# VH-VL binders against o27280: the designs that were tried, part 359

Target 1, 266 residues: o27280
Amino acid sequence: MDSMNVPEVLEIKRIVEESESVKTFIFSWDFRREVRPGQFVMVWDFRDEKPMSVSLIDPVRSEIGISIRRVGEFTDRVHGLSEGDLLGIRGPYGRGFELMGRDILLVGGGIGMAPLAALADEATARGMRVDALVAARTADELLFLDRLEAAGVNISTCTDDGSCGFKGFAHERLLTLEENHDMAAVCGPEPMMFQVMRILDERDVPAQLSLERYMKCAVGICGQCCLDDTGFRVCAEGPVFWSQELSRVREFGRYRRDPAGRRVPW
Short names: E, the ipSAE of ESMFold2; O, the ipSAE of OpenDDE; V2, 0.75 times the mean of E and O plus 0.25 times the DockQ between their complexes.

## First folded at step 16 (VH-VL)

Design Ae9 (framework fv_marstacimab; at its last look DockQ between E and O 0.95; V2 from the best seeds 0.84)
Fold by OpenDDE, look of step 16:
Formats: C-alpha cells, structure tokens, sequence
Structure Ae9 (fold): chain C 266 residues (1-266), chain A 118 residues (1-118), chain B 112 residues (1-112)
C-alpha cells in the first residue's frame, strides 16, 4: 500500500469562512506529495470519511485548502471544529484538470467553485487569461469572488433569484457571453454541468467536467462510484472527465446512485 | 497598454472600394472578438461588423451585408474591413473596438474617416 | 430607427441628477442580454462608461450608475458636472438580428 492511502493526521492551521454554509480549512502540506486542481482528498474526522475537493494549493506557503459545504452530519461536525483541531487527510486522489491554451473559461456552481478556484490560481500564475462564470442560488452563496478578482480573473455572476448578476442559470448566462476560449473547466450541480457541456460542445470548446458521486474507497476498488455503461470510476478515471468521455456516460445529467446503489434522479 | 489604431480611410466615389485596417497592441489579439462601429457626421453609433477571436465567426449589420467583409490576421494583430460597393450613406468615422467577455466594447480606436462622394 | 430607444436629449444644472433611459425589447434587453453604456465627448471616440448593466470600469466616477429592469435600462448621473456634457449611448445584443450588437440612438446631455 502506498503511504498516500494512510490518513495523515493534520492540524487545522486556519479556517476561512467563505459563506454561511462554506468554510475553507487550511493545512500545512508537504508538496513532495504533488496535488493538482481537480483532485480530491478523503477527509476523516475519526468517525466518518468523505471526499473533498482541494480548493487551495499554495506551494509558497506550503498550504492546501479544502472547502467544505455544510450539508449533513459529517460536515456539521467538521464545521464545528476550530483552528488547532485535527483531521485525517489521505490522498490526493483522482485525475485533476489539465490546462491548455491561453484562454480558459471556468463555469462553477455553488461548492463546485472549490476546485475551480484552485485551477484559477494555477492558470493565472501561468499567465493565462481566465474568465469565470460563478453561479449560485443567491448572492450570499457565491464563492471565492474576492479571491478570483484578486488573482485577475474576469468574473461573471449568476444567481437563481437575481440577487447578484444575471438572473437565471449558468447555462443561460453562458449563452449571453463572448466565446473566445481554448478550454473550459466545469464543476457544479450535474444538471448545470450537463447543460453547460452541451453549449460548449456546440461552440467547439474543449471542456473538462468534474463529477461528484458517492465514493467509499477512493482507490477504484469498491466500485460504488462506477458510472453506468462505461464502467468509469469517478475516483480513479475521474473526477475530472473530458466532455467526450461524458458523452458516453448514459447517467450523466440524468441520475446518480445513492449509497445503496439505487438510481436517484437529478 | 491597449491600443487600437485605424487606418485606410479616405475619399472614394460611389461604387468604389476601400479597405480599412486596425492595428492592435498591448493585448493578446486572438483572445478577443473585434468589431467595426461607424458614426456618420452628426449621427449616432452604428455597429457594422464583428469577428470572433479566432476568426471563425463573422457578423454583419443588414446595412452592409454582401458589401463589407470583416477579417483578421492574428499573426499581425490586425483587423480588416473590406468595403465594396460603397454608398453615400456609408460616409462615417469608422472605429475598431475590442469586445470584452461581457460583450461590451472596452477599448476603441480613434477612428478613420471614410467619405463616399461623387 | 434604432433597436434601442433613448431620449434624444436631456439637460440638467450642475449638481443635479439626470437619468437617461434605454428601452429595448424581448429580443435584446428582455432576453437577458446585458446593457452597456458609453460616453462620447465632443470630437472624441466613445468610452466605455458602464458594462454589464451596473459595473464601472476603472476611472469612472461613482456618480455614474446603471440599472436594468425588464426590457429597459437606465443611466443615472448624480452631481452633474460641466465635464459630463457629452453624448451617451446604450448598447446591447439582439438575438433577432443575427447576433448583432445594437446601439441606442444616443442622448445628448447638456449641462446648463
């Protein structure tokens, strides 16, 4: 077994409150262990373990950040932690994003902006032009705006209720924006990603999309994150997929498997 | 610093042709859509034509369709407008303008005057 | 004749608040396309004043503000100054005109 499969107990160095429901937990990280935007780690609170995307990669400060949305019992417990408390982290796992070209479009919804924020940092550091469509239900749920702006990212916001930016969904907003990008990275609710992917395909913009599925092992063994028909394991072949790969995935944008393996429609 | 410099304007007879150029500097030219916008003397702004950053898509106002052709050479950072079958009503200052991501024109040239007169 | 309709002229005294309207339709402003505003000083090229309905580029004073609602947009200028005397144009996109950008007819602002 690779040492990466053993959780390392790390101290929470800092906590950033991103929104009412989202916190970023920052840890010291040994960058001899490489981590890429789009990869995930398994977070262990000594009771349960959940996959979480890396939202900050800072080699200069030797830190990583994990953004966690409060959505259930596990995340409730984690959100109750303070700086100095301990968490188990194992990973990173999965396939991360690839950067290509000079101009990149980021389309994120809700907590989906977490891996995209990390990608934005890398892209801007490489001198790429980054446009980010940030979507959320309400203005208060828009994530990483200040961080993105500080990095030189052009931001367009979209909210369901119109409380900030474009009133409507991300795919609707996308149709109203200029289309001069070499690559797109997408992460958010799967129905959003499905619609965005369709538009990007029509525009001949290569796109990578990060999927979320129920994961247990994170090492491609248990099969709980397998996608129908293709056999793709989200934890091993993903979570980042090319649009061409997802076009072969029947369930994409339509349904997911719950922890019991039952089909649950989006 | 972003700069756009139009050239090629002048006096031409009705039915004649003229080619405008816009030299761009200070930014990655291929990354941006570009437009031509004109303004007749004492009149308002009229969008004329647009081209995508990579040049794959072009758009024209109805008033110039079939007569004008927009193009670009990204290796030279230059935008072009080939104007054929010119009419008196085409007399205007022609501006090149850069599209931002939102579809606004965030940078403009100083314009070049085109006069169509017998 | 313009797809977007603006009043041909507005006027105000220094220090006053003036508003310039831009009325579109369901095929442009009403379809979700953003409205942008430009200021054109006499003898100069247009300058972007407001983008994406409400945003000011760097260098634009906060006394300029934009809003959008329904099929219309509005530019408001508070604390009117002599230097604000110019032509103002709204601009959007129209889906019915083959993806064309569209301008308003322009509004001449006179500072009394």
Amino acid sequence: as target 1 above (266 residues)
Amino acid sequence: EVQLLESGGGLVQPGGSLRLSCAASGFTFRSYSMSWVRQAPGKGLEWVSAISGRGGKTYYADSVKGRFTISRDNSKNTLYLQMNSLRAEDTAVYYCARHDWYGSFDYWGQGTMVTVSS
Amino acid sequence: QSVLTQPPSVSGAPGQRVTISCTGSSSNIGSGFDVHWYQQLPGTAPKLLIYENTNRPSGVPDRFSGSKSGTSASLAITGLQAEDEADYYCQSHDSSLSGSKVFGGGTKLTVL
Scores: ipSAE 0.891, ipTM 0.937, lowest interface PAE 0.5, mean pLDDT 95
Fold by ESMFold2, look of step 16:
Structure Ae9 (fold): chain C 266 residues (1-266), chain A 118 residues (1-118), chain B 112 residues (1-112)
Amino acid sequence: as target 1 above (266 residues)
Amino acid sequence: EVQLLESGGGLVQPGGSLRLSCAASGFTFRSYSMSWVRQAPGKGLEWVSAISGRGGKTYYADSVKGRFTISRDNSKNTLYLQMNSLRAEDTAVYYCARHDWYGSFDYWGQGTMVTVSS
Amino acid sequence: QSVLTQPPSVSGAPGQRVTISCTGSSSNIGSGFDVHWYQQLPGTAPKLLIYENTNRPSGVPDRFSGSKSGTSASLAITGLQAEDEADYYCQSHDSSLSGSKVFGGGTKLTVL
């Protein structure tokens, strides 16, 4: 098998604490293996392997950053590691975001801002105007705000509890903002993405949405990441899909799957 | 440096027509919605009309619907307001204003005076 | 008869704090639309003073601040100075008026 499918064991070079529950792990990376915003890697802790978003793509320093939210056994173990410790990394995998036009809207919920932060860096480097709607439950969970501001991104925040910015959901805030965008990129909880997609479709804004599905093989063989009606596999045909592709999918926004593949309501 | 410069104001009789222009510079014009805002002598600000950055959507205050037409030429960085069937109550200084993403008017021109009088 | 109501005037002595209210309804401020504030010095065009309820553009002193609650907003000016004498307008969006931007009626601030 080629280098993409076999984990490379890499040393954790730096750890950045983004919030109480989110850390970014920085690794040296040989950019002859291209990494694009929206692609993912499989992170192996020598016991289990999980897909994680790349949040930093820095060819100048030869570094990538992977942002990981502490949510369970695997991420608890990874959050317990220190600089100098080892992790296996496979990838990158999947279809990344495609930039078009001059004016882009980013809509991110929680850890979903990770791939969008990488995309914002690329968009601003191309001279695009970038507007970002950053959503979380509370102010303490808003991610990457300083980084986005330093890049020249126009930021609007919303929090469920109203502790920062607009009190409410991302789609509610979006209805109160101006519409001058050539495209949008969306990543976050699937119910949020569904509601945002419908608003963007009505506004005729081409949108790309990044999905999370349970993944095992990352190369499309096992079928665990399939979308019901289309047979799309998140690891092979996604994780980034155009809104038109997702409009043909009955399950999007209506239910999710647990690690065993069973349908579970959102 | 963002600049907006209105022109085309003047004295017009009731029922007449006038076309205002606003020359824009210092920013990517097509990325921003634009508005006309007017202020009658001694009175407050009144929003008149808006147009999306790409020109596909237009909006009008009820007081001017059917009489005024907003347009833009993105190749010339110019906003226009065609005013027909003018009335005395249309007498005002007319400002060109740029929208930001949040819906504020972050830059204004110095205005052009329109007087509708017999 | 503006959809956003402001007091027609307020006054204060140098060094004092004043507030200017902006009262809307469920179709504008109450629907989550932002409130923006403008200062208009005599004989000049309006200038953006506060955007997105509380944010100051570069160059606006921190003695100007904004807030929003329910269907109302407020502009506060502390440490009043003579140059603050101007007209002040709030602005928002009203969904019942077919995408209309709306201004308050304006407030004349007199520094005594």
Scores: ipSAE 0.721, ipTM 0.868, lowest interface PAE 1.0, mean pLDDT 89
ESMFold2 (binder alone), look of step 16: mean pLDDT 93; pTM 0.946

Design De1 (framework fv_marstacimab; at its last look DockQ between E and O 0.23; V2 from the best seeds 0.00; counts 0 for: pae O 5.4 > 2, placed apart)
Fold by OpenDDE, look of step 16:
Structure De1 (fold): chain C 266 residues (1-266), chain A 118 residues (1-118), chain B 112 residues (1-112)
Amino acid sequence: as target 1 above (266 residues)
Amino acid sequence: EVQLLESGGGLVQPGGSLRLSCAASGFTFRDYAMSWVRQAPGKGLEWVSAISGRGGSTYYADSVKGRFTISRDNSKNTLYLQMNSLRAEDTAVYYCARKSNYGSFDYWGQGTMVTVSS
Amino acid sequence: QSVLTQPPSVSGAPGQRVTISCTGSSSNIGWGYSVHWYQQLPGTAPKLLIYFNTNRPSGVPDRFSGSKSGTSASLAITGLQAEDEADYYCQSYDYSLSGSKVFGGGTKLTVL
């Protein structure tokens, strides 16, 4: 293995509390090692290792940010860390988002906004018009709104309970939007992504979607993140896929594999 | 003014091949997805195929899958439909249509007639 | 036969109101995909009449209106005129047909 596969022990430079359940951990980064929105890193807390999307890419400050949602034992431990504490980071891995055109639509749900926030920064820096549909269960779970607004992103919000913006799901809100874009980037719960993709297909908007699967090696060897029928490895061929690629993936929007390899319905 | 002009239609025997072209003008061609829609004589409209603005995505009706190929040359502002293994049921006027930002077909050509007959 | 079902023909006298229905299913209109309408005059190419369920392109008179509810859509024509005699098609998208655009079977409108 080359040096990129060995975790680098990095100090947490600062922590941003994004919401009650999401924190962004910021690290100094050597940008000789390129990182793209949509790529992920493996985060190692010296006990376990989990893939996490990069949510901030700041070449000016020589920093990256990793947003982590508190959802289990690993993330519980990580959320207990403080500035100055250490984490192991290896990567980046995977295929990131591609930008094209003048106008881009971002559709994100929950923590799915993490990679999209990074993409938004790049897109706006390139002078693109960025529209973002930010979805969450409640208003308090909406992520990166201030950051996106500051970057010049046009934001539309959607909440399941109607506490902020459109009441309903992201795909439902999307159905009410008449504007079209040169491309779309989507990340969030897979059922959401599935529905959003269908709408975008109907509108002939090229779409990239970031998938989440159980991932162990991150280097395309173990096969834990293989997608049924295609053999696509989320860590190698993804996690960002074009909609046409996902149309070939039987399990997309239907089920995933758990750590034991069992089918788990969404 | 948006203009779409189909060409390449004609008479062909069953099993034969034909290539249709659609010349586009009056808009930024690569920014729009394009479709072919056909209409058999005295019949309704049938969507045949679509291609994304950049050409990276193609779609086909089940009735033409494996036989027809849609493509485009954005440098020439031209849409193509390669039709192979033609059948009598493929006889129709073939329209080139631009897809709007809403998913509708906002502009249509005048169509080109394809007749498949022995 | 068509994924979207339209009456094969409708008729009305000048000045009357006519309605053309477009009935789909849960995999197209019922799912939430937009419905568009086209007018095809005899011997001509189709023309976009209504887009995104209810919107009229420039040049389309306001006597044409579209609506959508549940698994169905409807085109209404008020103040029927002789020049309205044409074929009308609804169009949507169906995810169950490999992501196909789908048309209704068409409705021939006769002005009596």
Scores: ipSAE 0.029, ipTM 0.592, lowest interface PAE 5.4, mean pLDDT 93
Fold by ESMFold2, look of step 16:
Structure De1 (fold): chain C 266 residues (1-266), chain A 118 residues (1-118), chain B 112 residues (1-112)
Amino acid sequence: as target 1 above (266 residues)
Amino acid sequence: EVQLLESGGGLVQPGGSLRLSCAASGFTFRDYAMSWVRQAPGKGLEWVSAISGRGGSTYYADSVKGRFTISRDNSKNTLYLQMNSLRAEDTAVYYCARKSNYGSFDYWGQGTMVTVSS
Amino acid sequence: QSVLTQPPSVSGAPGQRVTISCTGSSSNIGWGYSVHWYQQLPGTAPKLLIYFNTNRPSGVPDRFSGSKSGTSASLAITGLQAEDEADYYCQSYDYSLSGSKVFGGGTKLTVL
């Protein structure tokens, strides 16, 4: 009865407005299906199905939360839903973050803070010290600050416009933070993640990075990395990768591809 | 001011063992990754090993992996290098170095000499 | 290791400008990792001279400067002085190597 591959229609129990463009949708969840920070689910609105990161994992209240940024037609429709409305949820899928050592640095840009907020909860529950660098374009887009503070996370902020915290990019703020950590977890815009990854490599901090575009690839539905009986290539495991794995991917942080497969800059 | 003082060098036979220490002062030791860097007589600098500030992550050059163990005791502000199965090519001055947030080695000790010969 | 290539020696007269090159590859400097420079005076421990490509620590004269382009970096010394006679090392990070920290082979600077 408890099958990870069978979609389940769930009621939206609660909606949290995280910002003008980001909402967290909270569902009751049977934790016989284990969920790890960094894993994702497929969200089905009865027309389309899209991968979304899990941002809240609360086995005490039997709840999961899924944070969704309004960026297109699917997310517009989901943002129009109310508590009590239905969504289909499949999963979880993908490789989650692995925790090691006694302290961790989180570096999140925009919606990339969603899986890191879930990781922060697990890390603090394990007794780790957690520092978070939370980045956004403006103060109004900084996500999960109250939640992280309540969990005992030490927060540094940066905004592109300087409206809160350090004025500038996440990697620039990171260079001013002198404390060395046992590990780091990074999620956000790919150009930001590339810059942060290089700094962490140079600091001897092992880093794991979560990439949105590799979510489809990790499930094998993106069309670029599928494997079946016909001999298609094995999809790369993700969406969480170690920095060593990503260093060998020439495309990461350099460019993206349009629908015709042509190289375009970020 | 930042001070790093290595000790424990000396003469040892091939196949032998030696433990180096580095006493640190003048900074919050547990906040900084530390490294050992060596220099064979008349030769250049070679990175040997690194350890994270809290000690949860360690790194080794291929030339010493499996033979050397880096560790730290943050309550004593001391960095260690346990060197086993020593070879003649391990003969060098061994420096204790602090890693900055920019990835440079911003402070160095004066070094301790290790000589591996019969 | 000599993953980063430096000339074994360079020389210059007092008051002149000299440049020391540090040539890497796509897995180190070309990947975008920073370059640091160290000065080692005879009989002494190395000292940080330039960090993060271009920055000088407090106490390093502005006649020392660093640059990085493509897969290479350079240390420039202007107004060359007798006390600049030393060995100079570049250092970077290389993702293809275990442990990943790499030094150049070193350059002996002789002041004529």
Scores: ipSAE 0.676, ipTM 0.860, lowest interface PAE 1.6, mean pLDDT 87
ESMFold2 (binder alone), look of step 16: mean pLDDT 92; pTM 0.944

Design De10 (framework fv_marstacimab; at its last look DockQ between E and O 0.87; V2 from the best seeds 0.00; counts 0 for: pae O 6.2 > 2)
Fold by OpenDDE, look of step 16:
Structure De10 (fold): chain C 266 residues (1-266), chain A 118 residues (1-118), chain B 112 residues (1-112)
Amino acid sequence: as target 1 above (266 residues)
Amino acid sequence: EVQLLESGGGLVQPGGSLRLSCAASGFTFRDYAMSWVRQAPGKGLEWVSAISGRGGSTYYADSVKGRFTISRDNSKNTLYLQMNSLRAEDTAVYYCARKSNYGSFDYWGQGTMVTVSS
Amino acid sequence: QSVLTQPPSVSGAPGQRVTISCTGSSSNIGWGYDVHWYQQLPGTAPKLLIYFNTNRPSGVPDRFSGSKSGTSASLAITGLQAEDEADYYCQSYDSSLSGFKVFGGGTKLTVL
């Protein structure tokens, strides 16, 4: 088996509290192992293993960051860890984002901003103009605003309750923005992504979207993350897809498969 | 007031080339994707090409792919369509159209006639 | 031949209600892409009539209405007037055509 498929036990270098429910765990990273925004790693707490997007890529400090939202037993355990504690990390896996053009739009919802934050760093480093639409349920759940601003990102916010920025959903806010970009990267709740993709397609803006599915192996073998009708494996062909690819995926924005393989509506 | 004004149409022989222009005013040009839509005499509307606001992305109908090139100069508020290897079936009124935030074409020029004939 | 199918012609008397259908498929209207409608008066450029399925731009009378359901959309004109005689086109997006915008074949509306 390829060495990249064996978890490397790494020490948590530092923990950044992003919000009440999100923490970023920072690790030393050997950048001989290339990692791209949009790729994911499998995080192993020695009991269970879950895929997590890379939210920070810092070759200068030789660090990566993984942002994790507290949503269940696994993440509860991980959130209980401290600096100096150990986690197993294997990867990176999957297809990351591609950058093109001069102006890029990022649309992120909740923890979906994690991979987009990494992408924003790369884009700004390349001298691209980056606009980010950051969405969350409430103001307190908006992620990476200070980081994005510091990087030179132009930020627009929207919240379900109107506590910050536009009151409403990301796609609704997007409809109020007149500016079109050379490309877009989208990550968040799938219903949000579905609507955003539709709008971007209507505007002739090439879009990449990062999907989330139940993953077990991360290497395209088990089929747990296989998308209906296409056979796309989110871990292998994704998690980043072009909108044209997702247009072929019947389940996109409609339902997902649970660990038992049952259809679960969004 | 939003205005779109096409120019460059005319008579050309098969195999010839023509360059259309569309002068835009009344809005922030770079913020909007633009399209060319054509209409053959007595026929329906056909989407031809589109370009993103900043010009980084272009799209073409299969019928014109490889022959037509869409471009824009945002400093001049002008949209272009370079048409090469023209065919008789390319004969049409060519409209410049602005893409709305909803994906519709909310503003159209009056069109410029292109006639390809021997 | 068009990806979106419209009746070639419809007619009605002044004051009547007419409906123009736009039939698509799972790769366009049925997928969830929006439908827009355009009015083209004789000898003029198309004009946006309905956008985002049901919305009227400013200046468009409320006797024009759009609807969308399943794989089809419909334009309804109530209180038909002589000035409504024109060609009408539906427009959407089709994912099967590499992200291309698509128009219906157009419907000629004759006011009797």
Scores: ipSAE 0.019, ipTM 0.561, lowest interface PAE 6.2, mean pLDDT 92
Fold by ESMFold2, look of step 16:
Structure De10 (fold): chain C 266 residues (1-266), chain A 118 residues (1-118), chain B 112 residues (1-112)
Amino acid sequence: as target 1 above (266 residues)
Amino acid sequence: EVQLLESGGGLVQPGGSLRLSCAASGFTFRDYAMSWVRQAPGKGLEWVSAISGRGGSTYYADSVKGRFTISRDNSKNTLYLQMNSLRAEDTAVYYCARKSNYGSFDYWGQGTMVTVSS
Amino acid sequence: QSVLTQPPSVSGAPGQRVTISCTGSSSNIGWGYDVHWYQQLPGTAPKLLIYFNTNRPSGVPDRFSGSKSGTSASLAITGLQAEDEADYYCQSYDSSLSGFKVFGGGTKLTVL
């Protein structure tokens, strides 16, 4: 039995092409290790290890799905794999989303829809009403629409170029939606999340937002995932935070940190 | 036409209780968060409490936490404020206000006066 | 005293321009939260005057305008009329406050 800190080598059971740049890799999973929406795993390709979103949690089939966007050398190598190939997985890690109330608004940008798709499945299984605002630069990059619709989620879309749904940013589309919700869950590019959080705070909608930061250990000991001003470790106290926790974080929405810990603009 | 009508104000002794109501019409009530905002005589506006459209989340100003309870009945299009352990400083006109999707209080009732005095 | 500071009073003659300031901090307007303005005529409920920093609801004359910059906001009234005599409140959100919501202390506008 492997430690949570040692990757377990798993066979890729199935690959779903979600878009030109996003694939979901499905693995058999022993749910004695519970996985919650909003938690992440570290994916090891035998050369490097990166945090990845869990997008499918299926205890009935004993499967998890991990959605990976092709953005660089590591993810290019992983996208080149086939069913039957091996990846190392350690985790899950972090604090997941908490559901409350009778309805929820999901706001996802790009790959940020991955953890929200998993949350949508749990929310609908609990009998909650689920609305989703799905954002991307262009229609071909909108993720999980068929899956969300099949789960009974009410979908609004927006694209920067207007090729599908509202032309504009997620927060601009949100301003045109008048329905108030008991809670919201938000994941996507951090500038988008800052603007969405502002609007949700002003609407009296309690929101949870999932942050991405550079990670090394994933268990809170190396300090690489810390947030300015609070000392929150994204891998331990997050990646999911309540909006009130983030309202005290000066870096949120304003800058990010590179692997060396230097401030860089968004 | 959006309309908000408060009722239930009156004279109450310190330590007493009072329940305010706000009847809403002209919009889909359950789609909107609602607030109570008060104004002491000769003073400015002070936010008191808020509740989500479906009623699943509530908020309170520190000055009223533990003493006031906001609720709503969406089948009757009515917002409520149960006020317990009333103090002299709770004396105010209490307004019912609707939260817009832009974060403003876009519609207000006429207010109902609550006076806490011996 | 509110975390949003307004002058207690301003005055102007008919036809003049007046400006009402709303000064906040990095935890409210400076955090990025929006500003809304309300007009309260004597003996009446507040009415939304400007929302989302600059927008006017239907029925509000274009001589009312709002702006936001840095940690502060302003309401400008041009072509001042007797009917503009009222109390004016700015409203925003503060990340340090329970429930977030905050009103300015109010400004009494007197038309001379």
Scores: ipSAE 0.740, ipTM 0.894, lowest interface PAE 1.2, mean pLDDT 89
ESMFold2 (binder alone), look of step 16: mean pLDDT 91; pTM 0.938

